# VH-VL binders against q9umr5: the designs that were tried, part 147

Target 1, 268 residues: q9umr5
Amino acid sequence: SYKPVIVVHGLFDSSYSFRHLLEYINETHPGTVVTVLDLFDGRESLRPLWEQVQGFREAVVPIMAKAPQGVHLICYSQGGLVCRALLSVMDDHNVDSFISLSSPQMGQYGDTDYLKWLFPTSMRSNLYRICYSPWGQEFSICNYWHDPHHDDLYLNASSFLALINGERDHPNATVWRKNFLRVGHLVLIGGPDDGVITPWQSSFFGFYDANETVLEMEEQLVYLRDSFGLKTLLARGAIVRCPMAGISHTAWHSNRTLYETCIEPWLS
Short names: E, the ipSAE of ESMFold2; O, the ipSAE of OpenDDE; V2, 0.75 times the mean of E and O plus 0.25 times the DockQ between their complexes.

## First folded at step 5 (VH-VL)

Design pd48 (framework fv_nofazinlimab; at its last look DockQ between E and O 0.86; V2 from the best seeds 0.00; counts 0 for: pae E 2.4 > 2)
Fold by OpenDDE, look of step 6:
Structure pd48 (fold): chain C 268 residues (1-268), chain A 122 residues (1-122), chain B 112 residues (1-112)
Amino acid sequence: as target 1 above (268 residues)
Amino acid sequence: QVQLVQSGAEVKKPGSSVKVSCKASGGTFSSYAISWVRQAPGQGLEYLGYIIPIFGTANYNEKFKGRVTITADKSTSTAYMELSSLRSEDTAVYYCARVGYDTYGYEPFDYWGQGTMVTVSS
Amino acid sequence: DVVMTQSPLSLPVTLGQPASISCRSSQSLVYSDGNTYLYWFQQRPGQSPRRLIYKVSNRDSGVPDRFSGSGSGTDFTLKISRVEAEDVGVYYCMQGTHWPYTFGQGTKLEIK
């Protein structure tokens, strides 16, 4: 039998968004038990990410317990960060494939059309004032806001991304790294036509430097220092990068070609 | 000059709801947060919650969660606090206050509204 | 929730004499950025609260220099070097480090 699949949604999302994905999985892997976690839907997805991590943890623990052979995680957009944190804090998870579906794994610094109402162009350069404060960090968006022009503030004020990245020292860094490294495969999916994740390379742990030049994963300090295990995962062949063009952010979970190419191979 | 102007006093029956408004002027409404604090007669200050208008959502004190709703209209630079299922204990002056920022960071309560007295009585 | 404890709750003071108010938090108010988000407010009779001090020791514009804030971690103090008649009112400390943000009970300053 196929390993169970757990799906975690993104910002302002719900389980309904994954109806096509469920169909694809059912067709290609009949009998697969797929659970789309309906937690923190809609506006509740703006709750602090650590709160979400705790909630999702409570939901996945019983599923994992019933699947000693292991499970697969498909985590979309903001959900990818939730899942990465989840795998970092769980010392007993049994995740075989962690599929990060167009997630801002290295953070967000964008003002795309999709987020213009939330991040106007005029606000992008100033959002650090809000996000890198106790008030801002009570919202998920600020938990992974990564301003390349205010790196010091990011490192010191980010209560989520900087911690799970091991960019700021904390007592759990070693343990979290160990826990995360329990994953069988890390499948990174994203693409240049996403239109939301900014830069789109963030889905592959690429990100802006201080000049807003995009550097790849291997150039990032978190990789070079192996702060949460990326270098180790890559070395053992556990990282799969699946870039795809022509897919908008809201279509990653509903594209058959993408599913067959980037998701399906890792559900067996 | 930044100014917060609140709506007038309210007298409500138990079980009803009240909605207080707070109109901001003299600043960039979408760039800061609006906090709501109340003060019962002769008592201290109690934090209800705050909204960051640009995010369109509020953070609530769990003590009031389920009864309090904080909203913001960016087009009118107005924040609202609605409290439902009113009780006599909800009788208080309700204040809005700005959480602004400068070059040094986010700073709360740099400007206050004049307060809105809400009386709940049968 | 973080509990803010002020002392004393009542503070009768002779004009021209100094006053001191203590505020203690149930846990450290140092945020990850290194700042301590402790604030002092003054509320004169019949008025809205007014912020006096932000981040432990910074005076707001227009606040007389006879007001000063100090402290660290969990212990904070507001001092008035020479109390004036206009200083009558209730003073509150507030922490803005841990949600939900919380106030002290208030200290009522009166003239003897």
Scores: ipSAE 0.712, ipTM 0.866, lowest interface PAE 0.9, mean pLDDT 94
Fold by ESMFold2, look of step 6:
Structure pd48 (fold): chain C 268 residues (1-268), chain A 122 residues (1-122), chain B 112 residues (1-112)
Amino acid sequence: as target 1 above (268 residues)
Amino acid sequence: QVQLVQSGAEVKKPGSSVKVSCKASGGTFSSYAISWVRQAPGQGLEYLGYIIPIFGTANYNEKFKGRVTITADKSTSTAYMELSSLRSEDTAVYYCARVGYDTYGYEPFDYWGQGTMVTVSS
Amino acid sequence: DVVMTQSPLSLPVTLGQPASISCRSSQSLVYSDGNTYLYWFQQRPGQSPRRLIYKVSNRDSGVPDRFSGSGSGTDFTLKISRVEAEDVGVYYCMQGTHWPYTFGQGTKLEIK
């Protein structure tokens, strides 16, 4: 029998969007219990990410308890950050595959045509003024906004991303790393034609340096210092990178080829 | 140069709703937070919530138990506060105030509206 | 919620004399970025509040230099070195570190 699958949605999203993903799983893994969590839908996805983590934790605990041999997570966009935080704060999680589907794992520094109504193109250089304040950190987008030109402000003001990345001192860093390392596989999915995640390599733990040159995961300080376990996971053979071109941000959960190539092999 | 101009005074009956507007001029409306505070006669200040118009979503003081709705219209540079299920205790002057910024962050309440008196009586 | 406690609540002063208003918070106002989001506002009779001091000790433009703010952690003070007739009104402290943001009760400054 197949391990249960838990699906966590992204910004301005809801559980309904995953109908095609559910169909693919049913066809290839018949009998798999799939739960698409119906929390923080639509504009509620702008709630602080720690509030979302708490709410999703309450929902996943009973599912994990009913499946002592393990579960899989498929976490889309902003939901991939929620899931990574869950893996850090849950002492006894039993997640085998954590499938991060086009998630801004190292943060976001850009705006696109898809989100133009939120981020006019001229605004990315100024959003640090909003986001790196107590007022801005009450909104999820600011919890993972990562301005490479104001790294000191990011490190000091981020209430979420700088903490789960181990970039700022906090008393739980060692425990969070230990908990995260209990995952069986980390499956990273994304691509250059996403159109929203900026840089798209954030889905693979890549990010800009101060000159907006993308450094890959293995060049990041959080990897080199193994601050939350990426180097350990890679050495263990537990990180799978599955880039795919030609997929827009809203199409990741409804593309059959993407599913067959990047998701299906990990739903044991 | 920044000005916040609020709608005029209102008299309302208990159980009804009121919607107060706050039109901003000068500065960039979309990137500032617009806060709403109230002051009952002879009393202190009470924070209701704020909106950052570029995000289109407000953060509310839980004390108002879903009775307050804060919105913004970026095209007219106007923020709105709607208070429902009015009670006599809601009689107050309602202020909008800007959370402005210096070079590196937001600073609260550098500019205030003139206030809108809302009187709740039968 | 963080409770902001001002003292005194009523402050009669003689013109030309100093005045001091205390503000105490129920928890530290130091944010993770090292800033302390503590503010002072003045409300003259019949007017909207006006910001005097931001982030503990920074005077707004147009605020006379006789106003000063100080303090750290949980204890803060607004001082007026020499009270003038135009200073009459109510003074509020506010914290912007912990949501929901909260005000002190106000201190009514009166001449005499």
Scores: ipSAE 0.504, ipTM 0.780, lowest interface PAE 2.4, mean pLDDT 89
Fold by ESMFold2-Fast, scan of step 5:
Structure pd48 (fold): chain C 268 residues (1-268), chain A 122 residues (1-122), chain B 112 residues (1-112)
Amino acid sequence: as target 1 above (268 residues)
Amino acid sequence: QVQLVQSGAEVKKPGSSVKVSCKASGGTFSSYAISWVRQAPGQGLEYLGYIIPIFGTANYNEKFKGRVTITADKSTSTAYMELSSLRSEDTAVYYCARVGYDTYGYEPFDYWGQGTMVTVSS
Amino acid sequence: DVVMTQSPLSLPVTLGQPASISCRSSQSLVYSDGNTYLYWFQQRPGQSPRRLIYKVSNRDSGVPDRFSGSGSGTDFTLKISRVEAEDVGVYYCMQGTHWPYTFGQGTKLEIK
């Protein structure tokens, strides 16, 4: 039968957002056990990402233990970063397909609807003042705020993203890389009309340089150094890139064409 | 010139709730955080939590989680701390304090309110 | 939680003499950015606390230069080079590196 599917939501989100996704899966893969995790919902999604990783880890362990053939992860927006860390910290995960729906894998540098009232001219240029401090790092959005104009502060103060991407050294880096490489497929989904994830290429491990020119995954030091296994996964044929235009940030989990094109083929 | 002005003293019965206000003057309420710290008579300082108004949510010390709620009203530049299920050991002076910023980022407790005495007695 | 231990808890001192307060943390206060988020506060009788020192050794604006902070890792010191009558009060160290933020017990400085 089909492997169980575990769904992890995003910022200010909850399990309700995935009702259409569940219907699509039921139609194409009837009998699939789908678990949408109801942890860190709504404003609790602002809790530090390492705290969320611990909570989600406790929830996924029994699901994975009952599925010796493996499981699939579908992780939306901020949830994709939670899943990145889950795959690194769990030395016994059995994830086949990790499907990342428009997640800022190299970080976020851009205004969101939630923060647009902070500064008159540009919120994004000033968020580094708040985020790169112990105070700011107690909030999830600051854990993946990646200001390309203050890369030194990001590298030194990020308590989450810089570490899981191998951009700053960590004693567990070798073990995290080994664990992450156990994944069967890394399916990356995103697109230019998302409107929230900035740059949208962050969903594909691309990101801004200091001039705000986007460099793709293969030009990133984390890829070139194979810091957590991207180069190895790509060489193995395990990375799938599925960009789609015309989809806004809140529609990735409710678009039938997106599901059929980018998600359905990787559920087994 | 920055000033934090707190509401006046309160006397409450056990089991009730108290809501203390902290009004900031200085015009840039949304660009800093507000912390709440308490001090029982003759005792040291204890941290309750803080709010970053931009994010619309607060972070709480686990000891008070479930009883303390910190909110902010950006239109009036006022932060609030509400403590429920009051006990006699909650008798204390409650302070608000700003987490300001310098060139390199946020720094805690650059300005303090005058304090609000909350007495819990039956 | 990080435990902050101050010594002495009571510090009688003669006017014009130096005073020294120690603060020890149960964990290193060095953050990943290389900064140490240790602070010193003064509370005069009947008043709100006032920040004297931030990040171990930096004096706040308006704080007299007779106050100095030093230390690293887990061991920190606040020194007053020549105690004045206005210095009477309780002094607290605080760490802002690890959530929840915690204070020392306080050191009461008294004039003899």
Scores: ipSAE 0.615, ipTM 0.817, lowest interface PAE 2.1, mean pLDDT 90
ESMFold2 (binder alone), look of step 6: mean pLDDT 90; pTM 0.924

Design pd49 (framework fv_nofazinlimab)
Fold by ESMFold2-Fast, scan of step 5:
Structure pd49 (fold): chain C 268 residues (1-268), chain A 122 residues (1-122), chain B 112 residues (1-112)
Amino acid sequence: as target 1 above (268 residues)
Amino acid sequence: QVQLVQSGAEVKKPGSSVKVSCKASGGTFSSYAISWVRQAPGQGLEYLGYIIPIFGTANYNEKFKGRVTITADKSTSTAYMELSSLRSEDTAVYYCARVGYDPYGYEPFDYWGQGTMVTVSS
Amino acid sequence: DVVMTQSPLSLPVTLGQPASISCRSSQSLVYSDGNTYLYWFQQRPGQSPRRLIYKVSNRDSGVPDRFSGSGSGTDFTLKISRVEAEDVGVYYCMQGTHWPYTFGQGTKLEIK
């Protein structure tokens, strides 16, 4: 009787990371069919996000087709951006709850171990030089690199995030907005002790201004213009914000209290 | 100075596969990507794909997707390009070429290997 | 894919005279960052290609100053101010703005 759940992993991740999440779901919603997509695992998670969106789309189509009552998405970290794009490009998705688990919805601006593996000698202040090139945009992490000191370059060079957020105009924007608005619930999860997502408020559509002061979702042009439907969803009562302190980036999918508080209520 | 040294010429039958190597020396292997480009006799250059050796992450030109596989072995600083289901049209010189990157930009094809002739005939 | 078209395909030149090669792209090569990712390569007989020019007009280290690149948008030119015997070979333009990278068909420079 429970809707199927589709799980999309994050950067340098795989289906194995979700073993505890699957245990929790089985305990509270026994009989739920949970599919953790094993596409773009490990190093393949560095591939361009539009390529990942195409691959995941091909995988989710048959799952959604077999579930006329609807499905739920649980999308972790970078996977939350993949799911954002899936909901926009699919004219016929039947997603009820989209649960975004510490995903950089407005982008990333911070030094992380992942960026150090790709660019070992780079500081965050210099990554705009390579990320906003055609070469850099062939890497997923650069697709959502959002340097608040070079917002003009982000807007012009981002081949993914600026388009999906409606920060740069696109011919398909109206259709993408219509498709995204089909979602039943947008559940945003994140917290100040994440340690990777910078600023952590990016998980709630907040982000740095040019002085690195965080402005919340309702102060963002994306929200004010309702570019892909955030304002409409909030007015509909469809946005859930579930911040939790004390959780590090790799623990969002394996913390029982978080599951019970932020995820379990949205799995019908 | 950076050098890219490729394996020797190959003669293959239609339907078989070929694997060409490209050994890099000079500089840090992880500080650049390796691209593969081919040139049919008397024709122009055609791009196949690339690999980032540190991660083994590869991307391919759609024309060759499903037939080409590019891999790397960091311990020997060597990149490989394997092309399967060979046809006479695959007869070409295959080149590896470096793509440098740093926080100041990227430098595609600043160094090239010497080329490997692959002949596909019965 | 972006189509790169070169002209002329054959370029006979007298030693010491200037030479000019044109390259046209089927769409703009200006990237969102304002840079134009257009490159010129030289291939001497029996040798691998060598990059001469990067981002339209910048000469690589060791490339003689008689080589210059210019252009914008979809129309680009490689000029050799005074052709020398060692310049014999095929010249290729390449675009790096759009995936996949694509090359022109080549211009063969010969001494007449």
Scores: ipSAE 0.012, ipTM 0.506, lowest interface PAE 8.7, mean pLDDT 88

Design pd5 (framework fv_nofazinlimab)
Fold by ESMFold2-Fast, scan of step 5:
Structure pd5 (fold): chain C 268 residues (1-268), chain A 122 residues (1-122), chain B 112 residues (1-112)
Amino acid sequence: as target 1 above (268 residues)
Amino acid sequence: QVQLVQSGAEVKKPGSSVKVSCKASGGTFSDYAISWVRQAPGQGLEYLGYIIPIFGTANYNEKFKGRVTITADKSTSTAYMELSSLRSEDTAVYYCARVGYDSYGYEPFDYWGQGTMVTVSS
Amino acid sequence: DVVMTQSPLSLPVTLGQPASISCRSSQSLVYSDGNTYLYWFQQRPGQSPRRLIYKVSNRDSGVPDRFSGSGSGTDFTLKISRVEAEDVGVYYCMQGTHWPYTFGQGTKLEIK
């Protein structure tokens, strides 16, 4: 029988957004129990990511407990960062495949279609003033805002992403790394036509340098220092990279070819 | 240059609600946050919450969660604080205050409104 | 919540003499960025509070240099080198490092 699947949504999301994904799973893996978590919906998705992690943790514990053979996570956009933290803070998770659908794993530096009514395009260069403060860190967007021109401020002020990526020290870092390394597979999905995640290579742990030139995962200090286990996972053969062109941000969970190529193989 | 102007004094019955406005002039409204602080007669300052208008959402002190709602209208550069289920203990001067920013980030309370007296009496 | 404790609560001072107000926090106010989000406010009778000092020791524009802030971690001090008549009022410390933000109970400065 197939392992249960837990779905964690992104910014301004609802369970209805995943109806096609559920149809695909039912067609290829009939009998799979799929739970789409309806926590932090709409504007509540702007709550601090550590608050969201705690809420999602409480929701996934009973699901994991009922599935001793293991579970799979499918985590979309901002939800991929929630899942990154869940895998680190839970010393008893039994996640086999962690499938990250276009999530800004190294952060975000750019305006989004979802945020254009909240942020004017020109705010990209000034958002660091708001985000890198105790005030700004009470909002999820600022928890993963990563301005490459103010990397020192990001490293020092980020209350979430810099910590889970091991870019700044934390007393729990060793335990978080050990917990994360229990994951069976890290499946990274993203692509150049996303239009929201900027740079799109953030979904693959690539990111801008100070000149806005993208450096890939293997050139990142996070990888080179093996801060939370990426180098170890890659050496183990546990990282899957599945880039696909032609898919916009809101289409990752509703594209059949994407599902068959990047998701279906990892839903044992 | 920046000025925060609040709505006038209110007298309310217990159990009712009050909505205080804070209109900002000067500067770019969306680049700042607006905080709400109250002071009961002869007492100290107490923090209610704040809104960052560009995010469209607010943070509340848990003591007031469920009773306080802070909103902002970017088109009129106005922030609002609504407090419901009023009790006599809510009698206070309510202040709005701006969070400005410098090269290192947000700095709270660089400008204050004049205050709005809310009296709750039976 | 972080508790902010001021002392003294009442401070009678002779004109021209120095005054000192202490503020102690129940936990460290150093944020991960190395900054300490400790603020001092003055409230004159009948007026809105006015920020005097931000981030422990930085004076706001228009604040006389006889006001100075100092301290680190959990212990902070506001000093007035020579008290003037216009300094009468209540002084509050505030922390902005930990949510929710909290104020000290206030120190009332009066002329003897």
Scores: ipSAE 0.557, ipTM 0.793, lowest interface PAE 2.4, mean pLDDT 89

Design pd50 (framework fv_nofazinlimab)
Fold by ESMFold2-Fast, scan of step 5:
Structure pd50 (fold): chain C 268 residues (1-268), chain A 122 residues (1-122), chain B 112 residues (1-112)
Amino acid sequence: as target 1 above (268 residues)
Amino acid sequence: QVQLVQSGAEVKKPGSSVKVSCKASGGTFSSYAISWVRQAPGQGLEYLGYIIPIFGTANYNEKFKGRVTITADKSTSTAYMELSSLRSEDTAVYYCARVGYDSWGYEPFDYWGQGTMVTVSS
Amino acid sequence: DVVMTQSPLSLPVTLGQPASISCRSSQSLVYSDGNTYLYWFQQRPGQSPRRLIYKVSNRDSGVPDRFSGSGSGTDFTLKISRVEAEDVGVYYCMQGTHWPYTFGQGTKLEIK
């Protein structure tokens, strides 16, 4: 019997986007109970990430309670950040594999069609003026906006990402770290042809420095300080990195080769 | 230039509902939020809530949560504020006002509608 | 909710003389980005409110330079250096730092 799988979607997405993923799981792990959470769909995905975390938490509690052997999470794009926070705020989660599918784990800094649609006159260089206001932090996309040229504003104004990454102090940081460290495996997936996640290395906890040079996870202060447990997880052998070229942002959940290489091995 | 034009005065009975409209012209309707503020006769300003049309997302002042619903119709560039279970103390002028956001930041209430008088009486 | 308290509530003033309106918040209005989201509005008789000052001290386009805003933290002031007849109306302060937005009670400026 296979552990249940919980799927969390991304920005402007819904449960219906995962039809191919469900087919793949059914083919390789027949009988797996897969729950694609139908919360914060479409435009509701723009609601503040802490609000989404609370809603998804309420949905996953009964699923985890029914599965004493553990569960797996597959969290796509923005959904990977929701799952990051879930693993930190839940003092009783039983997640074995957390599969982060092209999620901006260190944040986003890039002009994409999504941002142009939401803020047509804004450039990536100017979005900090909107995102780091009280108004901007009421939008999920601004909760993980990480302008490398205004790091002081990011650290002071980010109500979500800087807190869960331990870049900004929070009273619950020690408990959040302890909770996150209970995860069995952190499976990081992403690639250079994504076209949305900028820099794409954000999916692997890499990010821009002030000169827009990408520094990988092991060079980040978050890792070096072990702020929420990345260094501890890596030392334990619990971090899996699975980069793949040739996959666009909307194709991560519908590519068979990616599934077989990066996802299938972690679904027990 | 942005202009907000509201619907005409309403007279309603206690227990009924009222729906006030706010039509935007000039600028891109989807690039800003619309807030609703009321003013009872001879009294100050009270914030009800807002809607962000591109998201379809509304947020409400807790005092009115459950009675107020704010919606938007992108095809007509119109925002609506509906208030239910009306009482005499809901008698007020209801204003819509823009909350701008652009490359220069967050700018609340830079343009206002002309106001809609809602009278609740028997 | 953040309480905004204005003083005075009634301000009779002689033409050409200065006028000063105080606004105090129950909590600091400094946001973590370093900005202070305090605003001043003017409502002339029979008209909609119009924003005069944004972020404590910045005048909106078309607002005469006789209007000035100042303050920090929890204490703010709107000054009119030389009151003109067109300045008659009610003035409101507003905070945008904490949800929900809240307004002061209003100060009625009258010429005698």
Scores: ipSAE 0.067, ipTM 0.615, lowest interface PAE 5.9, mean pLDDT 89

Design pd51 (framework fv_nofazinlimab)
Fold by ESMFold2-Fast, scan of step 5:
Order: structure tokens, then sequence, then C-alpha cells
Structure pd51 (fold): chain C 268 residues (1-268), chain A 122 residues (1-122), chain B 112 residues (1-112)
């Protein structure tokens, strides 16, 4: 009776990361069919996001086809961007709730824990040199790297995020917007103690200006222009914002209070 | 200045594997990518793949995917290319080359290794 | 994969005369940033390839002024204004816009 749930993991993740989430869903919605997609696991999560979108699309088609009442998506971290693109490229998706768990919807500009280990000194200010090239755009991290000090390079070189956000023109933009708008609910989750997603407000479509001052969703050109439907969804009452303090990046899928407050209400 | 030095020539039997090294000196190893290109005797250049050491992962040309593995050891500033299930058609000179994206114009192949001859023969 | 086609494959040239090599791509090499990631390489006998030109028309440091690159979209040319004996070798074009990156089949320049 409950709609099936499809889970899309993030960078360097696997299905094992969601064992607590599955326990919570089973407790509150017993009988729910939950599919955690085991595609692009571990190092394969660094593959270009458009390649990941094609692979995940092939996996979700049969699940959606078997669920005429609709499905829910729970998409974690980088996986939230994969799900953004899935909702745009699929002209027949039947997604009710799209639940985005701490995903950098406007991009990433900051040293993650992994990046700090690899890039110990000020690397965030220099990552644009690698990312904004055809070579860099073959890696998922660079597909959503958004340096606010080189916004012109981001807009022109990003092969993924600038396109799905409608920040640069694309022949399919009108169709992508129409498809995305078929979603029932856009549930945005994130918080200040995440420690990885920088700025954390990127999970709510906020982002840095050139002075690294955060501007919220309603001040973004993508919202004001309604480039892919955010303004329309908000007017429809379809956007849910659920910020929560005290949760680190790896805990969004394993915190009971977060689940009960932000996720459970949107699973039918 | 920047220099790429490759391991010596190898003779391998069909079905075996070969691992070629490329040691970088001069410049910061993590500030660039390393590409691998091969050239069969009397033939043109084929791109096998490249690694960005700071991401710890590589991209492979689909033609070689499943047989080629490119790795990097930042502590020794050395990149490796391993090719498995060798065939006579894999006989070639294998080159490493730098993709300069942090210092010189964000451009590939600004420095090349000297090449490593790999001969596959029974 | 993007196919890179060079013409001619064999280019005999009289010393001191100009030489021209054509390179055509099966699809546009213009990246979304407006740059065209087309490169020219020289390989002298027994040596590693050497990059001559990057992004269509930019000469590398140490490359003589007699080498020039031009073109746009899918049609590119490498010109040598006055061929010298040291120019003997094989010349390759390469595209870096579309993965996987691909080379032309090569043009062998010989003194006749």
Amino acid sequence: as target 1 above (268 residues)
Amino acid sequence: QVQLVQSGAEVKKPGSSVKVSCKASGGTFSSYAISWVRQAPGQGLEYLGYIIPIFGTANYNEKFKGRVTITADKSTSTAYMELSSLRSEDTAVYYCARVGYDSFGYEPFDYWGQGTMVTVSS
Amino acid sequence: DVVMTQSPLSLPVTLGQPASISCRSSQSLVYSDGNTYLYWFQQRPGQSPRRLIYKVSNRDSGVPDRFSGSGSGTDFTLKISRVEAEDVGVYYCMQGTHWPYTFGQGTKLEIK
C-alpha cells in the first residue's frame, strides 16, 4: 500500500550506509519496498554525473513502471544532484516525494573532510583550475564545483550543474523544466553542522556571492527566473524546507529524530 | 625542470600482465594529471586513460576498460599503468604525459616520458 | 568516439618550401566555455611526441614561429612556412573536447 522508496547514495557510498534508514522506514511504514541502488559505488561515484544519471535511469524505470501510484526518492549528498537530473530527463517519471538529504543543490565551494585529506592547504581556491576544463568535468566532484570567485568559469565550463539549474542555456531546458515540475513534493534537508557541504545552505538552493556572503534561494537568479520550476513549486506549496542542527554529513541517513521530523511525513 | 622518467623495456608472454611506471620530478605531482598513450610499431597514437592523483581515480578509454588500470603513488610521485590479458596486438611503446592544468595554461601533454617498449611474444 | 581525419597522410616537401596539414573532426570541438581543445604534436624518428600547438593556434614555448595553427569548429590546419631538415617526422592532431580523447592517424613529413 505504501509507495516504493528508491534510495540514491552519495560520494564514496554504498547501500550499507542506509541500513538505519531502512530500519526506520520498516518500523513506521511496514511493507514498504525500499530499493537502495548499488550503482556507482565507492570510487565509481567519481564517474561523470551524466554517466551516473543514465545508469540510475535504467535502474529506476522498471521500479516506476511497477508502481502506478507513484514512488518516493531519497537522495543523499551527491545523489541529490543525480536525482535532480533524473526528474528532468525522464518525461514519464511518477515521483511523489523527492527527499534531498544534504545535497549541494547550488554547488560546492569548500574543503570536505576527504578534500582536506587530499588538498591540505587552500586547495578550494585553486580547484577551479582543474575542474573548469574538459578533463576535470569527467569527474563528478567537478560537475558541481561552484567557485563564487570564478562564477563566469563555472557558468561556461560546468557540464552538469549549470545546465540542470538552468544557469546556462540548453536545447532541452523547456522539457527538463516540464518534467521536473511533475514532482509532488521537493523536501530539502540540511544543516549548519554538516561539515562537508559548503555552504550548508546549498542544500536549500542558497549559495555564496563573490564576497562569500550566503544569498538564500529567493535571491538566486535561478529562482527569480524560474529556470527549472523552483518558483512555481514554491507557489504550489510543493517545497518543504527542513533544516536541522547537530547532524554531521554521514549521519543524515541514521538519525531517528531527523527521520521522524523531515522524512517520515513525506512517505505515503 | 619537469621531467617524466619511465621504467625499462619489457618482454611478456600472451595472457600475462605488464605494469609500467612513470616517475615525475620537478613541479608538484598533485598539481597535474598523468595521461597514458601507446603507439604500436609503425602506427599512430592511442589514448588509454589518465589519472588525476589528487582525486585518486582514473578515466579509461572504453576500448581498454576492464584490462587497463592506472594508479598513482603521491609519496613517490609515480604513476603506473597496468595492462592485463596481453595479446600480440598490445606490442607498443607506452608513453606517459602530463596534463598541465595548474601551472601552464591548463593544457595536456606539455611534457612526455621517454616511452617504454612492451613486446608481447611467445 | 570523435574521429580525427588528417590529410595528406604522406607529405613530401622541398626544403625551404611551405607545408600544410589538414585535420577534420567528426563533430564540433568547441567546448561550452567557448574554447576549442585542438592540439598539434610532432614526433621525430625515435623520439617521444612533442606538443607544438594548443587550443588551435597557440604555440608552445620553444616552438619556432614558422609553425602556425588555425581553424574552427571541425576544420583545422597546421602550417610550416619554410620547412627545415629538422622538421622531418610525423605530425598528429588531437581533440580534447570529447571523451575519449582521440588522435588523427598522422601525417609523415619527408624532404623530397
Scores: ipSAE 0.561, ipTM 0.801, lowest interface PAE 2.3, mean pLDDT 89

